# Ledger of designs, part 7: VH-VL binders against Cytochrome b561, DM13 and DOMON domain-containing protein At5g54830

Target 1, 109 residues: Cytochrome b561, DM13 and DOMON domain-containing protein At5g54830, of Arabidopsis thaliana (Mouse-ear cress) (q9ffu6r31to139)
Amino acid sequence: SSLIGHESEFKMLQHQLRGVFTVVDDCSFRVSRFDMLSGSEVHWWGAMSSDFDNMTNDGFVISDQKLNQTFKNSSFIVRLLGNVTWDKLGVVSVWDLPTASDFGHVLLS
Below, E stands for the ipSAE of ESMFold2; O stands for the ipSAE of OpenDDE; V2 stands for 0.75 times the mean of E and O plus 0.25 times the DockQ between their complexes.

## First folded at step 4 (VH-VL)

Design C12 (from C08 with heavy chain L104Y, light chain E52Y; framework fv_ciduvectamig_arm2; at its last look DockQ between E and O 0.54; V2 from the best seeds 0.00; counts 0 for: pae E 9.4 > 2)
Fold by OpenDDE, look of step 4:
Structure C12 (fold): chain C 109 residues (1-109), chain A 121 residues (1-121), chain B 110 residues (1-110)
Amino acid sequence: as target 1 above (109 residues)
Amino acid sequence: QVQLQQSGPRLVRPSQTLSLTCAISGDSVSSNSAAWSWIRQSPSRGLEWLGRTYYRSKWYNDYAVSVKSRITVNPDTSRNQFTLQLNSVTPEDTALYYCARGRYYWGFDYWGQGTLVTVSS
Amino acid sequence: QSALTQPASVSGSPGQSITISCTGTSSDVGGYNYVSWYQQHPDKAPKVLLYYVSNRPSGVSSRFSGSKSGNTASLTISGLQAEDQADYHCSSYTSSSTLVFGGGTKLTVL
């Protein structure tokens, strides 16, 4: 993918989310200096665009990692689900499922 | 276009159960982008959120503390509607009741026509 | 939970800008950006003006803007018009996974 090596900071929207997003390879990304206040059911979320309708109606979980905790300056690698590829993602979001809330995201396009 | 149509009795006796229905058109009660709330309005208490039901891979219900012990908000997927049940009503429950769709980070963008419910002997 | 605090009434002349405050706590307005504003004309249901503090739904005039600082959210109406005369309500998500409304503000256009 042409996104390999792509690095950007999360746009903070909620829960004091901050961090750096880095595409590592075709099926994983790295998160560094990651801060987040805990939510309800928080997931790595993918969609083609960051608008509310697309995020809620056409978005999907992109990793089996659950983010149901508070993070403080954390760093880790996130593996995409087997059927998730970068060409399907315009946005990677930290998404709280019950509240349909974008805590923060990176734009890939 | 989304429309919410309310129905139910407008007069309830004290200690009885207030029951209202909100029929949804143009959207689904199990929408992943919506939440379905009941809100009431009175001159003395203003707007008061009572509770909601919504689907996010499973059903959730949240209720206001003030009515939590007496309230039930239920979805009906077969009829694409949701209901309000408020038990043991008193005259203080007299109000104009609205159903509403929560969207856009809990903003209510569509409302029912409102139902004035009077609790009286 | 207690209602959010709004001024009971505000007034302004056509063309002026007015601001309506909505004060809560760290458990609602101060804790989340899920603040919405509603306009309500007599015998009508409330109409959403802003959501998530400052976002306008389609069809809402750019004369309406919102902000938040600490535990207080604010609705600003610029270029006040006669049609703006209405009640205005704020709402916020709470730490208890509930919603709470303000007491409402009556806006009079002089």
Scores: ipSAE 0.551, ipTM 0.875, lowest interface PAE 1.0, mean pLDDT 94
Fold by ESMFold2-Fast, scan of step 5:
Structure C12 (fold): chain C 109 residues (1-109), chain A 121 residues (1-121), chain B 110 residues (1-110)
Amino acid sequence: as target 1 above (109 residues)
Amino acid sequence: QVQLQQSGPRLVRPSQTLSLTCAISGDSVSSNSAAWSWIRQSPSRGLEWLGRTYYRSKWYNDYAVSVKSRITVNPDTSRNQFTLQLNSVTPEDTALYYCARGRYYWGFDYWGQGTLVTVSS
Amino acid sequence: QSALTQPASVSGSPGQSITISCTGTSSDVGGYNYVSWYQQHPDKAPKVLLYYVSNRPSGVSSRFSGSKSGNTASLTISGLQAEDQADYHCSSYTSSSTLVFGGGTKLTVL
């Protein structure tokens, strides 16, 4: 993907979300210096655009990783689900599913 | 575009169950972008959020601590509506009851017309 | 008692500005930006004025603005008009995945 090596900071909206996002390869991204306060049922979430309607109606889970804990200055690799490709994503969000809340996101285009 | 229409008994006796229905048009009760709440208003306590139901691959419910042991908020996808059941009512449950749609970071953008429920013998 | 504290009443004259406060704790107003404000005229359902602290729904006048500092959110109404006379309510999401309201503020336009 032309996105390999793309690096950006999460836009903080809620829950003290901070971190650096890096596209590692076609199947994974790295998160570094990651901070987040615990939510209800938090997912790595993808959509084509960051507007609320697109995030809720056309958004989807992009990783099996559980984010239901507090993170402090953490660094780790996140593996994409097998059916997820970078060309399906304009946004990667830290999304609390029950509250339909974007804790923060990165834009990929 | 979106309308919420409330129905149900307006007089309930102490110890009985209060039951109200909110019929939805212009949106789906199973919409992933919405949550469906019951809110009541009384002169002594002001506005009180009671609970909500919402669909996100499965159904969820959240309830206010003060009513949690007595309340059920339940969706009905076939009729595109949701209901409030409040058990073991007392005169303190006398209030104007609203249903409302929560959206956009939990702002209530559409409200039903309100139903005044009196709990008396 | 209401979970969030608002002044019971506030007053102002046409053309002036007023501010209504909404004070909670770090588990609601202080912890999250899910603060909304509602206007309610007599015998009407509440109408949303602001959500996410400061965002205006389509059709809401720019005279209504919101802010937050620590555990206190504020609604400011500039250029007061007679039709602004109403009750104003704040609400917030909580750390328990619930919502709470303030006690309400009656605005009198003198």
Scores: ipSAE 0.400, ipTM 0.823, lowest interface PAE 2.5, mean pLDDT 90
Fold by ESMFold2, look of step 4:
Structure C12 (fold): chain C 109 residues (1-109), chain A 121 residues (1-121), chain B 110 residues (1-110)
Amino acid sequence: as target 1 above (109 residues)
Amino acid sequence: QVQLQQSGPRLVRPSQTLSLTCAISGDSVSSNSAAWSWIRQSPSRGLEWLGRTYYRSKWYNDYAVSVKSRITVNPDTSRNQFTLQLNSVTPEDTALYYCARGRYYWGFDYWGQGTLVTVSS
Amino acid sequence: QSALTQPASVSGSPGQSITISCTGTSSDVGGYNYVSWYQQHPDKAPKVLLYYVSNRPSGVSSRFSGSKSGNTASLTISGLQAEDQADYHCSSYTSSSTLVFGGGTKLTVL
């Protein structure tokens, strides 16, 4: 995918979310210098656009790795779920599912 | 466009269960874009959010700490409504009860007219 | 008693600006931008004025504005009018996935 090596910072919206997002390969990304205050049931979330109603109504979980803890200056690899590919994603968000809350996101265009 | 119509008894005896219903028109109780709350108001406590139900790939509930052991909020998709059950009521549960639609992002944009519930023997 | 602190009452004359505060903690107002404000006239249900700290729903006058600094959110009403006489409530999302209200503020237009 032409996105391999893509790097951007999370746009912080809440929960003190900070960090650098890097596409590593066709099925994974890396998160570096990641900070986040805990939420209720926080997931890696994907959608085609960053419009809030699109993210809420047509968004989906993109990884089985949950974010149900506080993170401080953390780095780790996140694996995409089996049928999730980079060409289906315009946005990757840190999403609290019960509250429909976007903690922050990156745009993949 | 959205309307919330409340129903239920206005007098409940102590130790019984308070049950209220909120019928929804102009939206669906299972809408992925909404959440459905019960809020009460009394002179001594002001407004108090009690709990909510909502659908996001599955059904969720959140309840206020003060009532968590006694409250249930249930959707009814076939009737397009949601209910409040508050068990083991006391006179301290006397209040004006509202149902409301809202998301954390938008606040409560539609409210029912309120049901004054008195708990007394 | 209420989780969020508001002044009990506020007053102003027509044409003036007035500000109502809503103070919480880092676990609610300070930690999240899901702060909303409601106007409530006597014997009526509350009506949302602001959400997400400062956003106005369609049909709400631009005389109502909101802001947040640290653990305190503020509602400002400019160009005060007689019909603004009402109770005003703030609310916030909390770290326990709940919602809390302030104690309410009675605005008197003199």
Scores: ipSAE 0.008, ipTM 0.634, lowest interface PAE 9.4, mean pLDDT 87
ESMFold2 (binder alone), look of step 4: mean pLDDT 92; pTM 0.948

Design C13 (from C08 with heavy chain N32Y L104Y, light chain E52Y; framework fv_ciduvectamig_arm2; at its last look DockQ between E and O 0.12; V2 from the best seeds 0.00; counts 0 for: pae E 11.1 > 2, placed apart)
Fold by OpenDDE, look of step 4:
Structure C13 (fold): chain C 109 residues (1-109), chain A 121 residues (1-121), chain B 110 residues (1-110)
Amino acid sequence: as target 1 above (109 residues)
Amino acid sequence: QVQLQQSGPRLVRPSQTLSLTCAISGDSVSSYSAAWSWIRQSPSRGLEWLGRTYYRSKWYNDYAVSVKSRITVNPDTSRNQFTLQLNSVTPEDTALYYCARGRYYWGFDYWGQGTLVTVSS
Amino acid sequence: QSALTQPASVSGSPGQSITISCTGTSSDVGGYNYVSWYQQHPDKAPKVLLYYVSNRPSGVSSRFSGSKSGNTASLTISGLQAEDQADYHCSSYTSSSTLVFGGGTKLTVL
């Protein structure tokens, strides 16, 4: 993928979310200096665009990692689910499912 | 286009149950992009949010503290509607009741026509 | 929860800019960016003007803008017009997973 090596900071929206997003390879990304206050049911979320309708109706979980905790300056690798590819993602979001809330995201396009 | 059509009795006696229905068209009661709320308005209390129901892999309900012990908001997927049930009403429950679609935290973008419910003996 | 605090009334002349405040607590306005503003004309349902503090839905005039600082959100109406005369309501999500409205503000265009 042409996104390999792509690095950007998360846009903070809620829960004091901060961090750096880095595409590592075709099926994983790195998160560094990651801060987040806990939510209710928080997932790595993907969609083609960051608009609310797309995020809610056409978005999907992109990792089996749940983010149901508080993070403080954390760093880790996140692996995409087997059926998820970068070409399907315009946005990677930290998404709270019950509240339909974008805590923060990166734009890949 | 989304439309909300309210129905139900406009007169309720004290201690009885206030029941209203909100029929949805142009959207689904189980939409991941929506939360379905009841809101009432009166000159004395202004706008008051009462409660909501929404589906996110499972059904959720949130209720205002002021009515939590008396309120039930239920979805009906078969009819694509949701209802309000407010038990043990008093004259203080007299108000103009609205159903509304919220994008959960994003605001209420569609409203029913409103139903004036009077609680009187 | 108690209603968010809004001024009971504000007024302005056509062309002026006015601001309506909505003050809550750290458990609502100050704790979340889930603040919305509504315009309500007589005998009409409220109409959303802003959501998430400052975002305008499609079809809403750019004359309406929003901001938030601390526990206070603000709605600013620039280039005031006669049709802006209405009641304005703020709302906020709360830490109790509920929603609370302000007391409403009546805007009079002089």
Scores: ipSAE 0.487, ipTM 0.865, lowest interface PAE 1.2, mean pLDDT 94
Fold by ESMFold2, look of step 4:
Structure C13 (fold): chain C 109 residues (1-109), chain A 121 residues (1-121), chain B 110 residues (1-110)
Amino acid sequence: as target 1 above (109 residues)
Amino acid sequence: QVQLQQSGPRLVRPSQTLSLTCAISGDSVSSYSAAWSWIRQSPSRGLEWLGRTYYRSKWYNDYAVSVKSRITVNPDTSRNQFTLQLNSVTPEDTALYYCARGRYYWGFDYWGQGTLVTVSS
Amino acid sequence: QSALTQPASVSGSPGQSITISCTGTSSDVGGYNYVSWYQQHPDKAPKVLLYYVSNRPSGVSSRFSGSKSGNTASLTISGLQAEDQADYHCSSYTSSSTLVFGGGTKLTVL
């Protein structure tokens, strides 16, 4: 994928979300220096754009990695679900599903 | 059919607090699809976003750096309104004040009627 | 001074296309796609024309289009009409979680 090596910082929106996002290969990304206060049911979330209707109606879970805890200065690799590819993603968000809340995101390009 | 109706005094003396209210119909101030802003306009500065309030699991505020030390934007869920309080006003705060609804990153799709506030010494 | 730079005025004849620029920095227009454009007629509140750089809300004419390159966003009005005579404002989200506006552009239809 042309995204391999893409690096950006999460834009903090809620829950003190911070960190660096790096595309590692066709099926994974790394999160570094990750901070987040816990939410209700928090997922790695993907969509084509960050507008609220697209995020809520056409967004989807991109990883089985659970985010239902507090993170402090954490680093880890996140694997995409087997049917998820980078060409389906314009945004990766840390998303609290019950409240339809974007804790923070990166834009892919 | 969202409507924003503004109210509040049009004349405020220097050093006092400017207080405006925006009543919402056709939507809820706690709607997770919206954020509620105050914006002002003057010939010398054009449009100036002042601040917003919105609900996402808890209440959040964001304020423009230029007014951050003097501004408060508060929701009122029981009356379905939100307010602007701007402390320690000076004649430079004279402007046409608008309340506006924005979806989180989408800009402002509904605006109040505007309130011309004069700060007279 | 506004955080985003727009030309003070532009003009065009009916039927022509015109473009209004909105220049910021990597911390606003260059860093985010949360750019909006507003039309404002005298004595009226602004009306959103575009959001997310190029998205048009329902009821806005397809003659209005938007783009972005680097730190500059652009509004293009094709098929210029007399009713397009108005002030035009851009806005952008910023890295400090705030919003900034351009200084405004007065469009005159000749």
Scores: ipSAE 0.008, ipTM 0.588, lowest interface PAE 11.1, mean pLDDT 87
ESMFold2 (binder alone), look of step 4: mean pLDDT 92; pTM 0.943

Design R11 (from R10 with heavy chain N54Y G57D, light chain S99R; framework fv_recaticimab; at its last look DockQ between E and O 0.13; V2 from the best seeds 0.00; counts 0 for: pae E 13.0 > 2, placed apart)
Fold by OpenDDE, look of step 4:
Structure R11 (fold): chain C 109 residues (1-109), chain A 118 residues (1-118), chain B 112 residues (1-112)
Amino acid sequence: as target 1 above (109 residues)
Amino acid sequence: QVQLVQSGAEVKKPGASVKVSCKASGYTFTSYYMHWVRQAPGQGLEWMGYINPYSGDTKYHQNFKDRVTMTRDTSISTAYMELSRLRSDDTAVYYCARGPYWGSYDYWGQGTTVTVSS
Amino acid sequence: DIVMSQSPSSLSASVGDRVTITCKSSQSVLYSSNNKNYLAWYQQKPGKSPKLLIYWASTRESGVPDRFSGSGSGTDFTLTISSLQPEDFATYYCQQYYRTPTFGQGTKLEIK
């Protein structure tokens, strides 16, 4: 993928979400200096666009890792689900499912 | 209990601007998005946009994005909606409404009547 | 934008009547991932702000009498008042929040 090596900072929207996003390879990304106050049921979320019409109804879980805790300056690798590829993602979000809330995201396009 | 109290009625001339306030109480102001919806006389409801009181992030309907500005003051739990370059068809009751990022609106302000006339 | 069409635009009924209001969306508001319909119903009385009655198409808001019920899925939805009470005469609106929020034109329920 042309995104390999891509690095960006998460846009904070809620829950003190901070961190750096880095595409590692075709199926994983690294998160570093990651901060987040715990939510309800928080997941890595993907969509083609961060548009109002796109995030909720066209978005989907992109990893089996759950983020149901508070993070403080954490660093880890996240692996995409088997059928998820970078060409399907224009945005990666930290998403709370019950409230349909974007805690923060990175734009890949 | 949750309450949203809006500023009083406004009378403006075409080309002017109006700024409506919405003071929230009874809940954590930054935990819910504040949406703005207007209703022209005898008409239905029209979504204008939202603000995330925590981050200040906004999303405006394309019909208003060049004329509307939504802000907030977290220190007083107040949201603001400013509409510029007013025209007669902006005459309406403007509501603030609490809700999630995506969802229905469970609490509404009492509405602010804005009349635009020459 | 998704267009919401209510039917009828107005109707007259008597206390005790069973009333049905229909709302149709120009496209489905059912999200396959969670199987929820992004549809709400509101009641509005003259000079007052809208009041949430139903969300997720069929979930009654807290404090709303059980005579109010919502049903339907996809593009066709119904609000039912099983036995109309005097305080129920008002205008009712459906709303979709599947995409950029849009409302129906309203249904005015008047006393016969």
Scores: ipSAE 0.114, ipTM 0.786, lowest interface PAE 2.4, mean pLDDT 93
Fold by ESMFold2, look of step 4:
Structure R11 (fold): chain C 109 residues (1-109), chain A 118 residues (1-118), chain B 112 residues (1-112)
Amino acid sequence: as target 1 above (109 residues)
Amino acid sequence: QVQLVQSGAEVKKPGASVKVSCKASGYTFTSYYMHWVRQAPGQGLEWMGYINPYSGDTKYHQNFKDRVTMTRDTSISTAYMELSRLRSDDTAVYYCARGPYWGSYDYWGQGTTVTVSS
Amino acid sequence: DIVMSQSPSSLSASVGDRVTITCKSSQSVLYSSNNKNYLAWYQQKPGKSPKLLIYWASTRESGVPDRFSGSGSGTDFTLTISSLQPEDFATYYCQQYYRTPTFGQGTKLEIK
């Protein structure tokens, strides 16, 4: 994927989400200096664009790894689900599923 | 349901400033960017910039960057666009529009007509 | 900025007609990594604000009738209305969101 090595800072929308997103390889990304206040049921979310209807109608979970806690200056690797590839993603979001809320995102452009 | 209600029409002299408000309801105000788009009489649509209501971060189109200021008051779910040093060619309808950081705009305010005349 | 050019500038048609409106961008709005076109279509009636019809070039916004469809890729895009209804007479705009947002100059669809 030409996205390997892509690095971007999360665009914060809520819950004090901050951090650096780095594409590591075809099936994983790294999050560094990650801060987030906890939500209800928070997932790694993928979509074509960051608008609300696209995120809710056409968005999908991209990793099994749950985000059900508060994070402070955390760094870790996130693995994509087996059917998820970088060339099918325009956005990676931290998404609270019950409230349909985007905590923040990166654009893959 | 989602609604964006803008302030009323304004008539201004060249050199003055105008501040247009956009009150949001029916959704979490800080969960979407607010964009501003204008439309001169008989012409198309021109993007002016956005504000992230959560952080207050803004981006302005280069044509407006030295004259436009976008702000918000989260306690009343209201975004503002102020355009200074008005010229006659600033006569237009000014819209607020809800959308993502980069993307399409799914809800628009009703528009605020600003007329700049001597 | 990416220039968006629409054709025709105006069009006269009857209820029941099939119409097409084209939009051309000065640069590709296709993002090769996800193979998506960063293009939207809006409808605007006189005295009203624009209404989103289509995004990602071909995805209908919720509540938009299925007679509206979008197609195209790269630099060339088409909005099609398969069977015009009385409420469809309006001005239509394309918009790219690949870079700094820009809109086409509009296509006015008038009753014949």
Scores: ipSAE 0.008, ipTM 0.584, lowest interface PAE 13.0, mean pLDDT 87
ESMFold2 (binder alone), look of step 4: mean pLDDT 94; pTM 0.953

Design R12 (from R10 with heavy chain S55E S104R; framework fv_recaticimab; at its last look DockQ between E and O 0.12; V2 from the best seeds 0.00; counts 0 for: pae E 6.0 > 2, placed apart)
Fold by OpenDDE, look of step 4:
Structure R12 (fold): chain C 109 residues (1-109), chain A 118 residues (1-118), chain B 112 residues (1-112)
Amino acid sequence: as target 1 above (109 residues)
Amino acid sequence: QVQLVQSGAEVKKPGASVKVSCKASGYTFTSYYMHWVRQAPGQGLEWMGYINPNEGGTKYHQNFKDRVTMTRDTSISTAYMELSRLRSDDTAVYYCARGPYWGRYDYWGQGTTVTVSS
Amino acid sequence: DIVMSQSPSSLSASVGDRVTITCKSSQSVLYSSNNKNYLAWYQQKPGKSPKLLIYWASTRESGVPDRFSGSGSGTDFTLTISSLQPEDFATYYCQQYYSTPTFGQGTKLEIK
């Protein structure tokens, strides 16, 4: 994928979300310097666009990893689910399901 | 523990309005959407809509969008559902139910019976 | 809206019986991107509110006895009670939340 090696900072929206996003390979990305205050039911979320309607109606969970804790300067690798590919993602978000809240996201070209 | 306590039974005439309350406790009120579901006597369940208690955003089923208004008071962790221009077929038990925006309801209020009759 | 059809509408069984309730959706509630079925099962007793039993088609809600299980994918789903207990006589509903939430018409489980 042409996206491999892509690096960007998360856009902070809520819960003091900060960090750096890096595409590692065709099925994983790295998160570094990751900060986040705990939410309700927080997941890695994917969508084609960052607008609210698209995020809520067409978004989907992209990893088995749950983010139901507070993070402080954390670093880790995130594996995409089997049916998720980079060509299907325009946005990767830290998404709280119960409140349909975007804590922060990166835009993928 | 999580509890949703609804207001008491209502008897209304056709054309009137009814406002049902749902007080939440045992969890952070603004951390979950509040859904409203009704059940006519001897019938199944019908989704009416939801409210995001944090910002107050709502989504209504098209069958009710012109007659229903969902609100909330975060200071007392209470959600409200008002249905106007009542008719006989609005007679039902109305439930508030906690869940994510996508609609899995893990906790329900005890229900509020609304009877519409001339 | 997606239409949910349950079968049977009612059935009689005895304590200890294995009971299976079927739910069919008018269109698939399986999301290919996450491979999850947006399907739940509820139990409702007379004069009481519904109680969540199963979600994501097969995940049991906390506190629900393991005799309750959900299975199926796409458009066909089943709720199974492996050994019926006296407190299990009630009405059961399936519900999809793939799109605008809709419920099945219910299955009333009565004592034989």
Scores: ipSAE 0.091, ipTM 0.780, lowest interface PAE 2.4, mean pLDDT 93
Fold by ESMFold2, look of step 4:
Structure R12 (fold): chain C 109 residues (1-109), chain A 118 residues (1-118), chain B 112 residues (1-112)
Amino acid sequence: as target 1 above (109 residues)
Amino acid sequence: QVQLVQSGAEVKKPGASVKVSCKASGYTFTSYYMHWVRQAPGQGLEWMGYINPNEGGTKYHQNFKDRVTMTRDTSISTAYMELSRLRSDDTAVYYCARGPYWGRYDYWGQGTTVTVSS
Amino acid sequence: DIVMSQSPSSLSASVGDRVTITCKSSQSVLYSSNNKNYLAWYQQKPGKSPKLLIYWASTRESGVPDRFSGSGSGTDFTLTISSLQPEDFATYYCQQYYSTPTFGQGTKLEIK
């Protein structure tokens, strides 16, 4: 994938979300210095564009690793679900399902 | 209401360049990709490329990559497509279209007719 | 690029007829991770820009009449107009957005 090594800071929108996103390989990314206040049912979310309609209508879960806690200065690897590929993602978001809320996101190519 | 308004028709000679504008309104300009699609007279639709207005990142179809430049000005919510070294087979209607990264185009500009003639 | 082939190239029909247009892709446009077909249909009237009718193969765009329906999966797709109206005479295009976007060559639907 040409995205390997892509590095970006999360755009913070809610819940004090901060951190650095790095594409590690074809099936994983790293999150560094990650801060987040907990939400209701929070997922790693992928979409093709960051607008609200696209995020809600065309978005989908990209990892089953849980975000059901508060994070403080955390670093960890997130593994994509087996058939998720970088070429289908313009956006990676930390997304709260019940409220359809974008806590923050990074834009990809 | 979402609206894409393009610049007016152009008549050009072979070898010249054309720059088509697409002014967006009614939505957050930086949240959607802007695509450019052309249609030669009596022909189907041909994707040329896109720009991500938030970052300015672009992707061009290989057929155009040496001759096309896509830009934007976020302060006036306007995307631009410039095609250089024009040939007679570049005569077409050029559309801007809003959509996701790849994806379906839910709003289109009215089209800009570019005629290349000697 | 994924090649999109439409059939027929043109079609004559009367108001009230049921019309079927097919579209085949040179490779699957079904993404297994989300189980969605990356396939859209557009209507284009002479002198106008295309109008989105259907996306995800079968989801109608807002404001599109119920007589338009899409079906199919993988490589084979169909647009059906259940009862033609006078305003439906146009050219129809399929389009994949699984990868680099490509369009079918179009199907011109004319009044008989």
Scores: ipSAE 0.072, ipTM 0.746, lowest interface PAE 6.0, mean pLDDT 89
ESMFold2 (binder alone), look of step 4: mean pLDDT 94; pTM 0.955

